# VH-VL binders against o27280: the designs that were tried, part 68

Target 1, 266 residues: o27280
Amino acid sequence: MDSMNVPEVLEIKRIVEESESVKTFIFSWDFRREVRPGQFVMVWDFRDEKPMSVSLIDPVRSEIGISIRRVGEFTDRVHGLSEGDLLGIRGPYGRGFELMGRDILLVGGGIGMAPLAALADEATARGMRVDALVAARTADELLFLDRLEAAGVNISTCTDDGSCGFKGFAHERLLTLEENHDMAAVCGPEPMMFQVMRILDERDVPAQLSLERYMKCAVGICGQCCLDDTGFRVCAEGPVFWSQELSRVREFGRYRRDPAGRRVPW

## First folded at step 22 (VH-VL)

Design uf1
Fold by OpenDDE, look of step 23:
Structure uf1 (fold): chain C 266 residues (1-266), chain A 119 residues (1-119), chain B 112 residues (1-112)
Amino acid sequence: as target 1 above (266 residues)
Amino acid sequence: EVQLLESGGGLVQPGGSLRLSCAASGFTFSSYYMSWVRQAPGKGLEWVSMISKSGGYTRYADSVKGRFTISRDNSKNTLYLQMNSLRAEDTAVYYCARLDDYYYFMDVWGQGTMVTVSS
Amino acid sequence: QSVLTQPPSVSGAPGQRVTISCTGSSSNIGDDYDVHWYQQLPGTAPKLLIYGNSNRPSGVPDRFSGSKSGTSASLAITGLQAEDEADYYCQSFDRSLRGSWVFGGGTKLTVL
């Protein structure tokens, strides 16, 4: 067992309130431990442990950021923390995003923008042109807009209620965009990702998608995050998958498994 | 030293199969896209296939699509090309090449392995 | 039949300047994809000569230069030397071909 599997107790250096329900917790990070956009860490609040995407990677400041959406008991506790408080962090784990070409499209929904924000930073740093389609239910749930803009990302927004940008869903907005990119990175609600992937496939745009599944061990042992038919472990072979890989995954966009292993439809 | 070394070439009959290997050394293999490029005798270069760093994404030239399969084993620093349903027009020196993921050039080439498809 | 068009041959005397053209289309070179050049000496594997239209990898002499304009690119060799006798290939990317790496037909350079 690698030492990386032992949670490191880290002090919350800063907290950024991204929205009413999303906070980014920033930690000092030793970059001798490589971390890539799309990878996740296991966050331990000394009671429970949950996988969280890395949303900020800053080698200059030696910092990483983890964006957490308030959705349950664990995240409620974490959201109650303050700067200076401690969390256990182990990782990073999983396969992150790859960059290909010079023009990239990011399509994110809600908290799915977390890993994409990190990817945007990397892409822009490489000199890539980055377009981002940021989707949310309402305007106040749109994440990382200022950060993306500051990085030089071309942003398009869409909201379910039309409170900001295009009124409708991400895939609907995407249909109105004619420009093709060298690749796309997608993260958000799985039904959204499914529809977006279909469009991108029709356009012959290679796409990577970040999946969310129940992950317990994060090291590919427990099997809780296994995808049907393929046996892909989201924590090991993912969470980032190419569309070509997901095309073989029957459950993608259709259902997921809950902690008890039961099929739960989207 | 950065190096690519192809193997597996040989003589095969039409309709036959052959598997090429490319051993990589001197660099972090898993950090690079890879490609196969072939050159028929006395002809020019033709891109055959590419594979992403993780191996999860592949692309093929129309001339080989459905017949060739590119794969990689990052734990072995090896690139593969499974060639099925070989045709005479597939006769060529096959080069393994390291592919730049930004500019899309190939900066490292192997010495090539000769594949001859003949009755 | 190559997506990119090169002259089949060029020649020059030692010390002269020669140019090799590479003509593409709006779906490759014209689509803002870079042009790269490879040198292939007789009996050897191709070697990257120019990348990103005009950049020289380490070890490539200054007498080699590349340029791109519109849907075309050019490789220029000044101070031609005997060892420059080789085949030269331009390469780019074509999005219309479901994203394919495309080569020119190659140019045989003869040093007289």
Scores: ipSAE 0.937, ipTM 0.963, lowest interface PAE 0.4, mean pLDDT 96
Fold by OpenDDE, look of step 22:
Structure uf1 (fold): chain C 266 residues (1-266), chain A 119 residues (1-119), chain B 112 residues (1-112)
Amino acid sequence: as target 1 above (266 residues)
Amino acid sequence: EVQLLESGGGLVQPGGSLRLSCAASGFTFSSYYMSWVRQAPGKGLEWVSMISKSGGYTRYADSVKGRFTISRDNSKNTLYLQMNSLRAEDTAVYYCARLDDYYYFMDVWGQGTMVTVSS
Amino acid sequence: QSVLTQPPSVSGAPGQRVTISCTGSSSNIGDDYDVHWYQQLPGTAPKLLIYGNSNRPSGVPDRFSGSKSGTSASLAITGLQAEDEADYYCQSFDRSLRGSWVFGGGTKLTVL
């Protein structure tokens, strides 16, 4: 309960540079506090607080990793930190991914691969066959390839510019893949997720998708992350949703709310 | 002890509705997929519906699709089956079963509750 | 009419070996989905007997065994006992049916 209200001040154990714009911050974690792939934590740099997905769950080393993309003032400050520096972490929050079946497909775009990387580790540990479609704008933005490969994941890549793998978008690459899976997990730009979901639905592949919205309280109180029509709170009922749930969410893939609550297109 | 206990069965007229409940105990209910399986008198087993751990994903047999709704309340450790537009062919013992999420088998079964649809 | 096909009945004398077949298709058993077996004693709920083609849950005697090959599976019972008289069902998963759990028609085992 304390974690829901008060951040724990944790020392950054290690920093992994995933790409030019993405770093993974590793913390010691007490696994008496359960954490699942797909859940998020609120990261506090003693000035501001932002939700971040857990990208690494390592019970053996008693560590978690949080991957952060440099996109604004907050993340700029965080990226300026060094090993040994402190951050406030509260959580985990939200609904994480469920695993079903023996063969799963992961479709990730950009930083969306963060929670999927954690899911991949869990799935492979369970003995599941994992295929991962990793998408990015350019080759240098492809995340976690070495990590996924080391875990035994079958990787397919696609890049907008064709600098690595399939030239095109994730949904386009997916269309070229005929094999179905027992389930899929998807995370990335919402337009990508929307297209991927449509394909998976047509193939009757159950899919879970991780949504991103502005989250302030992380405990379902403030309502800033509410989805139109359903009243789903991304921080409470999500961020991971089944495709069946998202099918009832009209705004999904169409628009989002800005910090002021205004509709903005993707 | 791991247990599932069905309730809510009974006699109903065609076109009627019935809501079955399944109370789970002895295990972390929210950590498991759940399923309903039915058995008509003197007949075999027929899968009816399944629901994910969170309840966000459901599947139905074609024979009940559009008429039955599976749901769960993890805070109450209870599985539900809302049956609408009941037909004579829906007459059966209805079992709730815990569903393995990896192998897709049912390892825990309730005692079943009888549903009779008759004029 | 069941997606998986079982013989309607089998019989054996005490101490004998009996086998129950379960035949599926390329969309279920042949699609490398596991076959599971259930025992249903008269007037009782089904009980998981074999899972994952050949694994026995705790409490199931080793005289029960399962196997799978191609699009078919088989349940073998050695040292048949009177208490084995029951209905037996195979179960798998069929992706072509929009992902449905499918059962065999059941086999009534009579111990002579």
Scores: ipSAE 0.936, ipTM 0.962, lowest interface PAE 0.5, mean pLDDT 96
Fold by ESMFold2, look of step 22:
Structure uf1 (fold): chain C 266 residues (1-266), chain A 119 residues (1-119), chain B 112 residues (1-112)
Amino acid sequence: as target 1 above (266 residues)
Amino acid sequence: EVQLLESGGGLVQPGGSLRLSCAASGFTFSSYYMSWVRQAPGKGLEWVSMISKSGGYTRYADSVKGRFTISRDNSKNTLYLQMNSLRAEDTAVYYCARLDDYYYFMDVWGQGTMVTVSS
Amino acid sequence: QSVLTQPPSVSGAPGQRVTISCTGSSSNIGDDYDVHWYQQLPGTAPKLLIYGNSNRPSGVPDRFSGSKSGTSASLAITGLQAEDEADYYCQSFDRSLRGSWVFGGGTKLTVL
């Protein structure tokens, strides 16, 4: 079986409601296919296929979890499914996060905390000290706080409306945090990631950022996930990039491309 | 057996260039950070450069920054050091070393390759 | 010139205990970064001897030990033997040097 090119049909084992708009779908997984934090899978509902980041990697229970925010027709259909229903999964694909040192900072905006929650589990398991800056528009949209706290992660929060933690954006809160980390991992809205990257670069903190782009093939052949200026394919050379790699990319933080290839501002 | 083997050293004039290679075997090369360390004749060890697993993150000692470039080809299990604008003070044995990403020690070293920069 | 300071030489008779110091600063050893030690026998590449301040890799005799306190570290060798004659280097990480791996200047151990 060629798991890198053909979806495997899997039963939804368990559904965790993370918020009103985010659910985590848990599947049995054969870890002969290794999965690393920051990699993604293509989720197929027998009509469309979309990339989703892995949020739970549990080799002991032989489970993976995929966290999905309801934002459109595909995710609405998937949110309507129940335990026992089927989805196609192909992957994993892409480059995951590389850990470095003993102190890591996670900066996540909204659903971007999903792959960072998986990374937090790996980092704490190897004895790293983990700080997480968790950002959302409102308090009820902050994701994975209980899970992160149970893992021993030191959490700082920010909300646009000030309903929990610091009132403001993630990069504004970051300016008030300690600068003593060996590395950082960042995932969330690209404008937020760009601002966070600038601060981390000024502090000379090695940073990895997870990008989202439109994907079709997920193996780097079709060219739909390419970044301007470099030809990097998010599905093959990413989705996780070091900040040093992204310094060569003019489009990062400035615009994105829709499925037709048109530039769309953030 | 876990092994690193450097090559590409030799005699070069000031201002010249050399490219060092380090062949890795006996371990999954792409799973490790890597480093170059040098030792001038009769002198101590000096860290030169490091590179991340993917090759996407690099750092350099101030003494070589802008002149040396570390790179890797994970499909060939090979680490490289491109040395440009060489100076007499770059004369040293150059070691390839496997870099631990948690403790930051170097547990596997090559035998070294000698680079001599003189007129 | 080295960021970490070691004595240039130490000596001891067979069977004795010797120590080699490694002195750093608040930006490396004092900033909770570990100290590692390497042994370099004449004409050979360095070999990892102690890592994480006090851990021994497999194959390193327990007469080698390491410790760290404040901004300094120490390598101790007990039951000194002729084959211990070598150069010894400490190594750490320094945050203030834009994240640099730093070595001590080296200590030549002579067995009398």
Scores: ipSAE 0.808, ipTM 0.900, lowest interface PAE 0.9, mean pLDDT 89

Design uf1
Fold by ESMFold2, fold request of step 24:
Structure uf1 (fold): chain C 266 residues (1-266), chain A 119 residues (1-119), chain B 112 residues (1-112)
Amino acid sequence: as target 1 above (266 residues)
Amino acid sequence: EVQLLESGGGLVQPGGSLRLSCAASGFTFSSYYMSWVRQAPGKGLEWVSMISKSGGYTRYADSVKGRFTISRDNSKNTLYLQMNSLRAEDTAVYYCARLDDYYYFMDVWGQGTMVTVSS
Amino acid sequence: QSVLTQPPSVSGAPGQRVTISCTGSSSNIGDDYDVHWYQQLPGTAPKLLIYGNSNRPSGVPDRFSGSKSGTSASLAITGLQAEDEADYYCQSFDRSLRGSWVFGGGTKLTVL
């Protein structure tokens, strides 16, 4: 009996509109199925199935939240749903973030802030000092700011257009921030993560980065989520990798692969 | 009962290699950072290496960097230390220790395995 | 050449109070990293005695106490007993050594 690999049909308990393009869908969850920040689930709308980040892990209320950005037909259909509607969920899958030390830096770009919001809750609950650099193209796309502030996170923002906080890229803002964190966690557009990783490596800050790759099976058998050079499967050995692991992966930050396995520039 | 048990120590010539193992039991091994600490005969404790829960992050003392490799197999609840290019000053009892990831203390220690490097 | 400095030995009579110092620097104890203490009985592995400067693990008698001030820490043992005769090590973390776990040189406690 392999019940974790079969979608469970769950009722949407609540919907939180995080921005014009991002909604968080909240479900009741039986925490006998343990969930860690940085793990993902496969969301099934009865037509198609896509990997989505867990952004809320609340064992006290027996709830999880899954944040979904509208980017295509699947996510358009899901965004059209209401409270009480059904979705299939299978998982969780993948390797989550590991915490270490007392001071953590989070660097999130766009929807990449979703798994980092869950990590921030865990880090603050165990007494860590949490700094978050939250990046987006515009102020309207900065995610989870109120939630992070309520958790006691020290927030820095940057936007490409300068509409909120520092005008420019996340790695440019990072150069002006404190250098002495015990660890960092990074999630966002892969070009941003590559630049951020290089700065953190130079500072000798242990870093974990959450990668996005095309997925079919989510359990490591189809090979579609493999990284070049190492053979790491993002769905099984990742999606969270240490920067030490990624330093041997030439494709990171340079290209991605489409569903047919062809190299495509970022 | 939480236990760590080292093995693989012995006599080896300078320039030689040994692989130490540490078998863990009584706790969820994959949930803990791990470390190696050594103690030369009649001397104090010296940190050697650490490894993250997944095995994806490692650190080494300068005295062993480039010669020693820490690794783990979470499916076997086993920590490893591959020691290459051994020197006389590597002669020590080697302890496996469970490393706290918040405070950075070591709360569970094995009984140690002796490594002697001499011709 | 230990990063943390401890006296090589201390002694005391049964029932008395002894202290063992641990002196570090701004890159370890002075950089808000905690000090932990270990007791090592002859022929045995080290045992965690004090963590987080002043916390006692379960089973450690309350006559053992720790403190930290500035770049230094201290282990105090009151009501000294024969069973306390051991080597004692302090330990912390040092960022200037590219993130290293560091021990003191050890202190041999003799009960007179």
Scores: ipSAE 0.806, ipTM 0.901, lowest interface PAE 0.9, mean pLDDT 90
Fold by OpenDDE, fold request of step 24:
Structure uf1 (fold): chain C 266 residues (1-266), chain A 119 residues (1-119), chain B 112 residues (1-112)
Amino acid sequence: as target 1 above (266 residues)
Amino acid sequence: EVQLLESGGGLVQPGGSLRLSCAASGFTFSSYYMSWVRQAPGKGLEWVSMISKSGGYTRYADSVKGRFTISRDNSKNTLYLQMNSLRAEDTAVYYCARLDDYYYFMDVWGQGTMVTVSS
Amino acid sequence: QSVLTQPPSVSGAPGQRVTISCTGSSSNIGDDYDVHWYQQLPGTAPKLLIYGNSNRPSGVPDRFSGSKSGTSASLAITGLQAEDEADYYCQSFDRSLRGSWVFGGGTKLTVL
């Protein structure tokens, strides 16, 4: 059995409060195990296990960060933890983002900014020009702004209530931006991603999108994260997909499967 | 040693099909974009197609769009070009090339495989 | 008919300096895309000669140099040698063509 499939019990090194509902948990990491932006890990609190995107990759400090939004019982328990407490981490899993060109656009909504923040770090380190459209419901839910700014990212914000930046949704803000990029990376609510992808396709901007589905095994065996029509396993062939791939996925932007395998609308 | 080796070229009739292969060695194949470039006899270089690292994104020159399909198998370190509905103007040496994802140059080339479309 | 325009041929005597021009447009070279150069010896595959307008890969002599200005680029060869006789191609990227890699028509360099 591959050692990567056995959870490693790691101590929470630091906790960063990103917002009222989002915390980043930082762990020591052995970078002999490569990790890429867009990949995820399975987080085990010794009761339940959930997939979480990697939001920080720091080879210098030998650290990774996992940003978690408080949304249910599992995340509620995790948010109750303190520095020094233990979690089980296995991975990383999945296909991460590919960088292409010298000019990249990041479009993120809510916790979707987590993997994009990691990608931003890599892109800026590579010398790329990075523009980021950061979306949230309200100003206080905008994530990683200081971090992105410090990295040299050009930030544009939008909020549903207009409390910061453009008043409206990410795709609406994108329509007001005329500049094209060599590539785009998108992560957030699937309806947002769907609209953003349509705009980018019309502009002939190659785009990668990170999908969220119910995952159980994370190793492409159980099939819980399979996408209709294609049979793509989000944990194996994803979670990052090119727009060309998603164009073949009928359920994208329309529905997802719940833990019981039932279709549930977005 | 970094190397690309094309195969699958040959003589084919107009309207026929041919599948080219490119075997990569000496580097992490899955970490690079790949491309096909062709050169008609006595003519210049023409970009044909490109494929992303994962294979999830492809581009084609207008001259081959709808007829050619680029693909890759990273587990076999192999790049492919499926050519359908071949035309006389497709006659060329086809080169496999490693594509830089930042500057967009091709730094590794195979020796090429000759494709001849003729009656 | 090539997107990038090169002179069909240039010639020079050993030891001389020769220059090959590559003219593009606002949608490729003028759109801040780099120009790369390839050398193709007779009967061989192309070889990357210059990348990123002016950078030399390992193994390429410093007598080869590249430059870019506006919508055009230039390859200069100093101290011309017999082994430099080859075809030379410039290459860039064009976003207006739905993102295509574009080549010049090639220049045949003859060493007299």
Scores: ipSAE 0.939, ipTM 0.964, lowest interface PAE 0.4, mean pLDDT 96

